# Designs tried in a protein design chat: VHH binders against c3ng28. Part 38

Target 1, 373 residues: c3ng28
Amino acid sequence: MLIIIRPSGEIALKSPRSRRNFEHTLANNIRSVIKEGKIWRSQGVLFLEVNDNNKNIEELSKVFGIASFSPVMSIKSYNNNLEDIINKAKEVFAEIVKGKIFSVRAKRIGSHNFTSLDVQRKVGEALYPFSRGVNLENPEVEVFIEIRNDVAYFYYKIIKGPRGLPVGVAGKTVVLFSGGIDSPVATWMMMKRGSIPVILNFNLGGSVHRKFVLEELSVLRKWSGGHKLKLFIVNGTDVLIKLSQIEKRNRVVMLKRVMYKVAERLCDKANAKSITTGESLSQVSSQTMTNLYVTEYGIKYPIFRPLIGFDKEEIVELARKIGTYEYSIKLPEYCAISTKARTSVELDEVLKDEENLNIDYEKVLENSEVIEI
Key: E = the ipSAE of ESMFold2; O = the ipSAE of OpenDDE; V2 = 0.75 times the mean of E and O plus 0.25 times the DockQ between their complexes.

## First folded at step 10 (VHH; framework vhh_7mjh_2)

Design t8 (at its last look DockQ between E and O 0.51; V2 from the best seeds 0.00; counts 0 for: pae O 10.7 > 2)
Fold by OpenDDE, look of step 10:
Structure t8 (fold): chain B 373 residues (1-373), chain A 119 residues (1-119)
Amino acid sequence: as target 1 above (373 residues)
Amino acid sequence: EVQLVESGGGLVQPGGSLRLSCAASGFTFSRYYMSWVRQAPGKGLEWIGRIYTSGDTSYNPSLKSLVTISRDNSKNTLYLQMNSLRAEDTATYYCARMGRYFDDAFDIWGQGTTVTVSS
């Protein structure tokens, strides 16, 4: 089967050089995901020849950078023979438009002795006897013909892709990954913008926590455009033990700050230029405006918070869409809101505590478990 | 009154085994994650491992092969099984309740039980 793949509109807006690079990356990602198939670029679209349609449809639906894709039938039309196109249209679309109100949409790329309108009209006329009528504004079925040079492509199914940008085009980001609902979604969103996530997890829940984090990452791996996911697991309990030395009211915020500090070190190691979190504004005590300011104070890299403006329901919906929700909800709330936690911690106090704690962030990272998925 | 009471410590020969117990009272034991921590003479605290309400465990990698943590929620008791004890395992062993939301990493401690490994 042949599939025509349409890159995200954002890609088309890029400079020619950037567009080519993005399309190239997209093609490579698709090659990585679709193990058996032939893919090539032509005139702003990608073509994919595959044997297994159903599996590939599912896989393509999770490749960022794809706006849409369609299984197509094709014929080589020599000498701009419109009659051949009409005959093939009858063959392909007669059953599709049978008893339905339909419309024909045609596009041309190249030089032809007919217009797209001609194609629409003639094909429409040819299909009309099989149909219940034609309506251009509100058809029950829409059929499509794309003529690209000497090849005509016929399709009636348009499957939406996830859009976004091909994973890899934006570089790496270190993700503070808790395994809750939010962090997988944040990861997904960053991938959608072309970033390769490097996962940093502070394990606070033992083997169960680890298990579900891995499950979530296995889900996210389906969206990674074939890129492997590297996971660093820090023993969070060790950090908590250290934090016992400071005031209780500051421990939650300090934990987050420690996470950022370790993430910063990981960025250096991974050549990542940003840190990503699943934080949403005022969702929990550690995520107030003030506490966010304090936690990230002095961090060298940009902190991306793709969920900063999302409410919990929106995030849950995304998690469901992504497929991580069912795993995330099985994890206990390790960082749940406590009435004892301060909603506004003073920067100077935190910095003083940090100095007193004297945590070796490099060592924390060095002692982490590393897993590749 | 919230309380943790360790027991089972004593003198043991190298290569020996020992099982420590921690009796919890004054709180819903089954709702809390529990940890074992030890402190050797002149050294800092060392985390041994923790056990969750479900029985899921996590261990210090350096001690994982030598220790097993378990719990009996019906008896409000935490256990630490130690095998193949060495001289360096000489320490005071504490059970500690872990805070749920990081406001209290270890909010309740036992008095500790001393283990001495010596020939």
Scores: ipSAE 0.007, ipTM 0.302, lowest interface PAE 10.7, mean pLDDT 92
Fold by ESMFold2, look of step 10:
Structure t8 (fold): chain B 373 residues (1-373), chain A 119 residues (1-119)
Amino acid sequence: as target 1 above (373 residues)
Amino acid sequence: EVQLVESGGGLVQPGGSLRLSCAASGFTFSRYYMSWVRQAPGKGLEWIGRIYTSGDTSYNPSLKSLVTISRDNSKNTLYLQMNSLRAEDTATYYCARMGRYFDDAFDIWGQGTTVTVSS
């Protein structure tokens, strides 16, 4: 079986050198996911040849960088002879258009002694007797002919991919991954932009917390383009004891600053250039504009918040589509950060408390458990 | 109304063993995670371990081989078994109730019981 894979349009807009790099990364990711077959690039698309009984082809729908893909039949047309194309179209499409209103779409790349319209007219004419009629604007079925130089490709299925950029083209990001609803969605969104997530989890809920985080990462692994996901599990209990020494209302922001500073050290260790969180502006009191400003103040790396403009319902819908929602809702309360933080903390108060607590962030990270999924 | 009362502290010789108890009242004990924490003279607080509502435990790695935490929900009592005690284990030992949220992890504390390890 031969499959045409169409990269996201965003990739096609890149300079020729960047486009080749992105397409190469995409091809490598596809090969990692499919595990068998031959893949090659040709004039803006990828071709994948696999055995007819390959059951992994639908996994292409989870490979970022793919706009769509189509199983095809093909024939090599000598001397640009339309009759060969017409005869093959009848073979492939006659049963597909039988008793239906149809249309024919054709496109070409290369030099030919006919137009795309010529192909559409002649193939439409040949298929008409099998059909109930033609309607170019609102058909019941649409059949496609794509002529690339001296080869014609015939298809009628277009399977949607997730678009975005191939995982691996945009470097690494450290994700603060609690295992709640939001952080898996934020992880997914960064993979969609081509980033490889390095997962940092602060565990207070023990084996139950660990179980659901691993299950969520197993789901996200299906979207990673074959890249393994590295998980750092940190026990931050000594930090939580120190937090008992400061004003209760400031503890959420201070805890998040600790998490950011540990993430900062992990960025250094993993050669990541950013930190990602699932924070959304004003979703909870700890995530007001003022509190986010204080939380990130003085952090060395950019903080990415792909969900900053999303409401909770939108995040939940994405979590359901990704497949992580059902695991996230099973986490006990003891794995969650309070929603009752002060709506506006004071920067210099937080910085003074931080200095006095004198937390050893590198030691917190050094005591992590490391798992690869 | 909510109370945690530790008992069982005292003087013990190096190499000895001791079992501490924490009696809980004023709340539904079986619904809460519980912890033991200690403070040696002149030091800050040190977490010993946590016991979950399931009975599973999580320990400070540096103390894991020396302590065992258990609970008896029918008696509303938390226990800490300590073995092979050393002079540096001299401390005040507290039981603590875990709050429902990560950032308020120790919401109720007992008054503590003192353990002195001395030859």
Scores: ipSAE 0.124, ipTM 0.585, lowest interface PAE 5.3, mean pLDDT 87
ESMFold2 (binder alone), look of step 10: mean pLDDT 86; pTM 0.863

## First folded at step 12 (VHH; framework vhh_7mjh_2)

Design u1 (at its last fold request DockQ between E and O 0.40; V2 from the best seeds 0.49)
Fold by OpenDDE, look of step 12:
Formats: sequence, structure tokens, C-alpha cells
Structure u1 (fold): chain B 373 residues (1-373), chain A 119 residues (1-119)
Amino acid sequence: as target 1 above (373 residues)
Amino acid sequence: EVQLVESGGGLVQPGGSLRLSCAASGFTFSRYYMSWVRQAPGKGLEWIGRIYTSGDTYYNPSLKSLVTISRDNSKNTLYLQMNSLRAEDTATYYCARWGRYLSDLFDIWGQGTTVTVSS
């Protein structure tokens, strides 16, 4: 079976060189995910030849960089023979339009002795006897013909892809991954923009916390465009025991800062150029604008917060869509740092605390468990 | 008054075993996570492990000694079983209450009991 894959519109807007690179990356990602058949690029689209369409449809639906894709039937039409196209259209679409109000949409790429309108008209006429009528504005069914040079493609199903950019085109980002609802969604959003996530988790719940984090990552792996996910699991309790030495009201903010500091070290190690978090503005007491300022103070990498403007309901909806919600909600309460944090912590106070804590961030990272998914 | 009192420390030979106890009073013991922490001479605090209200445990993976944390809610007592003790395990051992919020982590400590591992 043949599938036409349409890259995201964003890709088409790139320079020719960049576009080719993005399309190439997209093709490679698809190849890595599907693991069968043949894929090739032609005239701004990708063609995928596979043996089983059903299995691959679900997988393609999770490949960022795909705007849409369609299973197609094709014929080679020699000498601009419109009659061949009409006959094939009858074969393919007669049952589809049977008893329905339909429309024909045609597109041409290349040089032909007929127009797209000619194709629409002639094919429409040919299909009309099988149908209940034609309506161009509000059809019950649309059938599509794309003529690319000497090949005509026929389809009636358009499946939406997730759009975005192919994973890998934007480099790596270290994700502070708690296992809650927000961090998986943030990870997903970064992948959608073409970044490969490097996962940093502070384990606060032992084997149970680890379990659910891995489950969530297994879900996210389906969206990674075939890229492996590297997970660093830090023993969070080692950090917490140190935090017991500072003022109670500052511990939540300090924990976050420690996480950023460790993430910074991981960026160096993993050649990542940014840190990503699931933080949302004013979602919790610790996530005020002031606290965000204080926590990231001095961090040399950009901090991306893709959920900064999202409300909790929106994030939950995305988590459900992604498939991580069911795992995130199962995370025991002790894994979730319940934040009775000050809404505003002073920078100087935090810096003094940080100095007193004297945490070896490199050592914290070195002692982490590393897993590849 | 909320209080934790450790006991069971002492001198033990290398390879030996020791069981520490922590008696809790002044609060509903069964509703709190509990933790063991130790401090060796001249070193910082090192957490050993914690036990949840469910009885599940989480141990420091970096520890070389074999440890088991348990609790008896009917006796309001926390236990730390240590086996195959080494000289490096010489420390003062503390039990601490683990509060619900980060601000309440290790909010109550015992006075500590000293364990010395020496031949």
C-alpha cells in the first residue's frame, strides 16, 4: 500500500536547503518508526510504501512534522491520457460516492494537456450516475485526485498528523521531569518543536516513582520520531536531607533551584542547549514570577516553560491526548512535592542558602541512574 | 509533646548486626512517614531510608550496608536492622519524622544513638 505524507506547513516555509534537511529528517524519523517498506521524497511530499496500512496509521499519527497523510491508489498515465484517470476514478470512487452527495478535488503538479478543473469536471461527470448528486460547497464525501507528472494518485481519506517539526531538527533539551501531569506534557510540546528530550528526574518515591516515570516515558517514546530517550534518575532524597538545613519556607524554591543547577550540568554533559520545565505561572505558590526569577538566576542555558501560559485544565486535556494522564494521576502523593512555598522568596536569601548548602551538583548527577528508552 | 527517642546503639564488630529502635510519642505515628539518617564523624548527614505509612520502603542506593527499615504502628516504634556492618558505618543514627509537605520534611528528630563498628 502507498501512503502520501504531507509535511507540516512550517517546513514548506523554510529555505530550500533547510526544507530539504527537515524533510530528510522527517523521512528518517518515519523510517525509524515504521521499520518497514520504502520511503522517498518527491516534490514536497513523502511517499511511504508499506504492506500493512492499519498498523502504520497509528504510528504515523504520532510523528511530528506530518501535517496529514493519505492512503492512495495510483496509476501511471502516459501521454496525458485523461481517460485513464477517469476510468481509474470510477473504479476507486464509485462505491465511495454511491448514494451520496459528493465533490471531486483535483490537483496537478507538472505539465499536462488538461487542467485540474477539467479533471474535476470529467471525473465528476463519470461518478455522477453512482451518486445522489454533486455539491461543491457542502458534500457528504470528497474524493481527491493528485496528478504528479505522469502518475495519478487517488484517495478519499485524509488523516491528520500532529504537525510540528521533525524530532531532532532543534537539538537537545534537558527536561526536569517530575512524573506529574505537567512535565510529560511539556516534554511532548518540546518534541513537537523538533527537540530531543534528555530526561532528568529527581526520584522522591523510590521504585513506585521510578515505575510511573518509566511508564510515562514509554508513552512519550511513541512521539519521539524513533529517537531514544535518555533518562537520568537522581536520588532526590539526598538533596532533601540537605534542604532540611535551611529555612522551611525556602525549601521548595531551593529544591527547584538545585534541580536547575543539576540540569545545567547535564546540559553540558549531553550537549543540550536548554532546560525545559512543566512550570505554569501561578499554578502553585512556588511558581510565581518572582520565584521563577530567583530559581533560574545565573543558569547559563535558556529555560523553556512551554506550559507557562496554560491553565491546569488545558494541561490535563493535553495529558489525556498524549496518554500520560492515567499514569501521572497514579503517582503517590509522596512523590509529589506538595508546595507550601512562599510566593516570593528574596534572591539574596536564596543565594545565601545556596552557599550554605554547598551542594556538589556534578556529584549529584554522577550518582544518577542512567536509562535509555 | 512530640518526641522521638532512638535506642540500640553501641559497639559492634565488623560483620556484625545491629537493630536500632525509635520510639515515637506525641503524635499519630501511623500517619507519618519515618526516616533514618546518620552522621559519621566529620561528615554530613546521610539519609539511610524511609518508610511510608503503607509500610513500603525507600532506601539510599549508595549504602553498602544491608539495611531494613520497618515499623510497628501498635507500638509507635520505628526499626532499623543493619547487617554486615563495616567501620564506615560508624555514626550517630537518627530517626526523623517525614512530614507531608516539603517544609515539614524531617520536622522532628531524635537525639540520636551512636553506633561504633570496630574490631
Scores: ipSAE 0.477, ipTM 0.796, lowest interface PAE 1.2, mean pLDDT 93
Fold by ESMFold2, look of step 12:
Structure u1 (fold): chain B 373 residues (1-373), chain A 119 residues (1-119)
Amino acid sequence: as target 1 above (373 residues)
Amino acid sequence: EVQLVESGGGLVQPGGSLRLSCAASGFTFSRYYMSWVRQAPGKGLEWIGRIYTSGDTYYNPSLKSLVTISRDNSKNTLYLQMNSLRAEDTATYYCARWGRYLSDLFDIWGQGTTVTVSS
């Protein structure tokens, strides 16, 4: 089976050198996901040839960088022989248009002694006897012919891909991954922009917390374009104990600052240039404008918050689509960061408390468990 | 009423072993993380370790080799096993329940049981 794979439009807008690099990365990711098959680039699309009964084709719907893909039938039409194209179109499409109102769409790349309209007209005429009629505005079925130089491709299925950029083209980001609903969605969104996530989990709930984080990452692994996901697990208990030394209202922001500072060290170690969180503005008291400002104050890497403008219902919808929601909702309450005290903090107070705690962030990271998924 | 009551303290010789118990009542014990905390005479509180609802444990690194925390959810009881005791282990030992919020790290405490390591 031959499949035309259409890269996302964003890739098509790149300079020729950048486009070749992005398409090469996309091809490598597809090769890694499909396991077997021949893939090559041609004039703005990718072709993938696999066995006719390959069951892994649906995995293409999770490869970032793909706008759509279509299984095709094809013929070589030497000397631009339109009659061969028409005969093949009847063979492929007669049953598809049988008893239906249909339309024909044609596209050409290269030099031909006929137009796309010629193809549409002639193929439409040839298919009409099998059909119930033609309607260019509102057909029941639409069939497609794409002529690329001396090869004509025939399809009627267009399967959506996730779009975005190929995972790997945008470097690494360290993701603060709690395992709740939001952080897996934030991870997915960064992969959609071509980033490779490096996962940092502060374990607050022991083996149960670890279990659900691993299950969520197993789901996210299906979206990574074949890239393995590296997980660093830090036991957060010692940090929690130290928080007893500071004001109750500051503890949530302080814990998050510790997480950001450990994430800085991981960025250095993993050669990542940013930190990503699942934080959304005003979703909880620790995520007000002021508290987010204090949380990231003095952090040397950019902080990306892909969910900053999302409400909870929108995040849940994405989590269900991605497949992580069912695991996130099983996480015990202890795995969440919360307080009954109001968390409206002052920068100078938080920084003074931080200095007094004198946490060795590199040692916290050194004590992590490291897993590759 | 929510209560934690420690027992099993007493006088023990250096090098000896001791097992402390903490009886919990008035709440669903199996749903809470628990800890032991101790206070030597004239000193501040020293956290010993945490036991999760799963039975996993995490210990203060300075005490890791000396102690074992366990729980029996059917008896609503938390245990602390201490071995190779030394005079510096003389302290009041407290059972503590982890709160669900950072505002009160330990929300319920026992009254303590005293361990004296002496010849």
Scores: ipSAE 0.642, ipTM 0.879, lowest interface PAE 1.4, mean pLDDT 90
ESMFold2 (binder alone), look of step 12: mean pLDDT 87; pTM 0.875
ESMFold2, fold request of step 15: ipSAE 0.469, 0.461, 0.621; ipTM 0.801, 0.791, 0.863
ESMFold2 (binder alone), fold request of step 15: mean pLDDT 87, 87, 87; pTM 0.877, 0.878, 0.876
OpenDDE, fold request of step 15: ipSAE 0.341, 0.415, 0.374; ipTM 0.738, 0.771, 0.749

Design u2 (at its last look DockQ between E and O 0.64; V2 from the best seeds 0.00; counts 0 for: pae E 3.6 > 2, framework grips)
Fold by ESMFold2, look of step 12:
Structure u2 (fold): chain B 373 residues (1-373), chain A 119 residues (1-119)
Amino acid sequence: as target 1 above (373 residues)
Amino acid sequence: EVQLVESGGGLVQPGGSLRLSCAASGFTFSRYYMSWVRQAPGKGLEWIGRIYTSGDTYYNPSLKSLVTISRDNSKNTLYLQMNSLRAEDTATYYCARWGRYLSDMFDIWGQGTTVTVSS
């Protein structure tokens, strides 16, 4: 079986050097998820040839960088012979249009002695006897003919891909991954922009927390373009013991700063250039602009918050689409960090407490459990 | 008056076992998470484990095979079972209440009970 794969339009807008790199990465990612077959590039599309019984084709719908894909049948034109195209169209499409109102769409790449309209008209005439009629604006079924130089491709399915950029083209980001609803969505959004997530989990719930985080990452693994997901699990309770030494009003922001500081060390270790969180502005009292400012103060790497402008309902909708929602809602409440803040924090107090606590962030990271999914 | 009172400490020989109790009063015990923490002579605080209202537990990985935390809500009592005790397990053992918000974490502590592991 032959499949035309259409890269996301934003890839075509890259410089020639970047476009070649992005298309190469996309092809490698497809090869990783399909596991067999031949893939090649031709005039702005990719072709994938696999065995007819390959069940992995449906996984293409989760490969970032793909706008759409179609299983096709094909023939090579003889001297641009439109009759051969018409005959093959009848073979492929007669049963598809049988008893239905249909339309024919054609497009051409290259030089031909006929127009796309010629193809549409002639094929439409040939298929009409099998059908109930033609409607170009609201058909029950639409069939497609794409003529590329001396080859004609025939299809009637267009399967949407997730678009975005191929995972791997944008470097690595360390994701603070709690396992609630928001952090898996933030991870997905960074993969959509071509980033490889490195997952950092502060474990508050022991083996139960670990179990649900792993299940959510198994879902996200389906979207990673074949890239494995590396998970670092650190003990959140040891940090909380130290935090009992500081003013209650500063503890939530201090915990977040500890998470950012450990993530900073993981960025160094994993050669990642950013930290990603699932934080949304004003969603909860701990995520006010003032508290976010203090939380990230002095951090070496940029902090990406892909959900900063999203409300909870929008995040939930994405979580359902991604497939992580059903696992996130089962996470026991004791696995979550309280997001409530009782006072607005003051930067100088937080920095002084931080100095006095003298937490060894490198050691916290070194004591992590490391899992590859 | 919210109180936690530990008991059951004492002298035990290496390889022995000991069960500590923590009696809670002045609050609805069954609605709070509870924790055990210890402090060896000359050392800082070391978290032992936590028990949730569900009965689920989360232990310090270094101690997981040596300890069991349980609770009896009808007696308002938290327990710590320790087995195969070694000299390095000599410490003062505290029970602590785990608040629902970060600001209330370990908000109530007991006085502690001393365990000495020695021949």
Scores: ipSAE 0.309, ipTM 0.696, lowest interface PAE 3.6, mean pLDDT 88
Fold by OpenDDE, look of step 12:
Structure u2 (fold): chain B 373 residues (1-373), chain A 119 residues (1-119)
Amino acid sequence: as target 1 above (373 residues)
Amino acid sequence: EVQLVESGGGLVQPGGSLRLSCAASGFTFSRYYMSWVRQAPGKGLEWIGRIYTSGDTYYNPSLKSLVTISRDNSKNTLYLQMNSLRAEDTATYYCARWGRYLSDMFDIWGQGTTVTVSS
């Protein structure tokens, strides 16, 4: 079976060189995910030849960089023979338009002795006897013909892809991954923009926390374009025991700062150029603008917060869509950043606390468990 | 008054075993996670392990000593069994209550009991 894959519109807007690179990356990701058949690029689209369409449709639906894709039938039409196209259209579409109001959409790429309108008209005429009529504005079914040089492609199904950019085109980002609802969604959003996530988790719940984090990452792996996910698991309790030395009201904010500091070290190690979090503004007491300022103070890498403007309901909807919600809600409450935090911690106070704590961030990272998914 | 009182510390030879106890009072013991922490002379606090309300445990993977944490809710008591003790295990051992929120982690501490491992 042959599938036409349409890259995201964003890719088409790139320079020719960049576009080729993005399309190439997309093709490689698809190849890595599908693991069968043949894929090739031609005239701004990708063609994928596979043996089983059903299995691959679900997988393709999770490959970022795909705007849409369609299973197609094709014929080679020599000498601009419109009659061959019409005959094939009858064969392919007669049952599809049977008893329905339909429309024909045609597109041409290349040089032909007929227009797209000619194709629409002639094919429409040919299909009309099988149908209940034609309506161009509000059809019950649309059938499509794309003529690319001497090959005509026929399809009636357009499956939407996730759009975005091919994973890998934007480099790596270290994700502070709590296992809650937000961090998987943030991870997903970064992948959609072409970044490869490097996962940093502070384990606060032992085997249970680890379990659900791995489950969530297994879900996210389906969206990674075939890229492996590297997970660093820090023993969060080792950090918390140190935090017991500072005022209770500052512990949540300080924990977050420690996480950023460790993430910074991981960026160096993993050649990542940013840190990503699932933080949303004012979602919890610890996520005030002031606290965000204090927590990231001095961090040399950009901090991306893709959910900063999202409300909790929106994030939950995305988590459900992604498939991580069911795992995230099972995570014990103590594994998530507490909602009971000071809403405004002073920078000087935090810096003094940080100095007193004297945490070896490199050592914290070195002692982490590393897993590849 | 909320209180934790450790006991069972003392002198033990290398390779020996010791069981520490922590008596809890002033709160519903069964509803809280509990933890053991130790501090060796001249060193910082080191987390040993945690026991959940379910009885499940989470231990510090970096510890070389064999440890087992258990609890008896009917007696409001937390236990730390240590085996194959080494000189490096010499420390003051504390039990601590694990609160619900991060800000309440280790919110109550005992006075500690000292363990000395020496030949």
Scores: ipSAE 0.339, ipTM 0.731, lowest interface PAE 1.6, mean pLDDT 92
ESMFold2 (binder alone), look of step 12: mean pLDDT 86; pTM 0.869

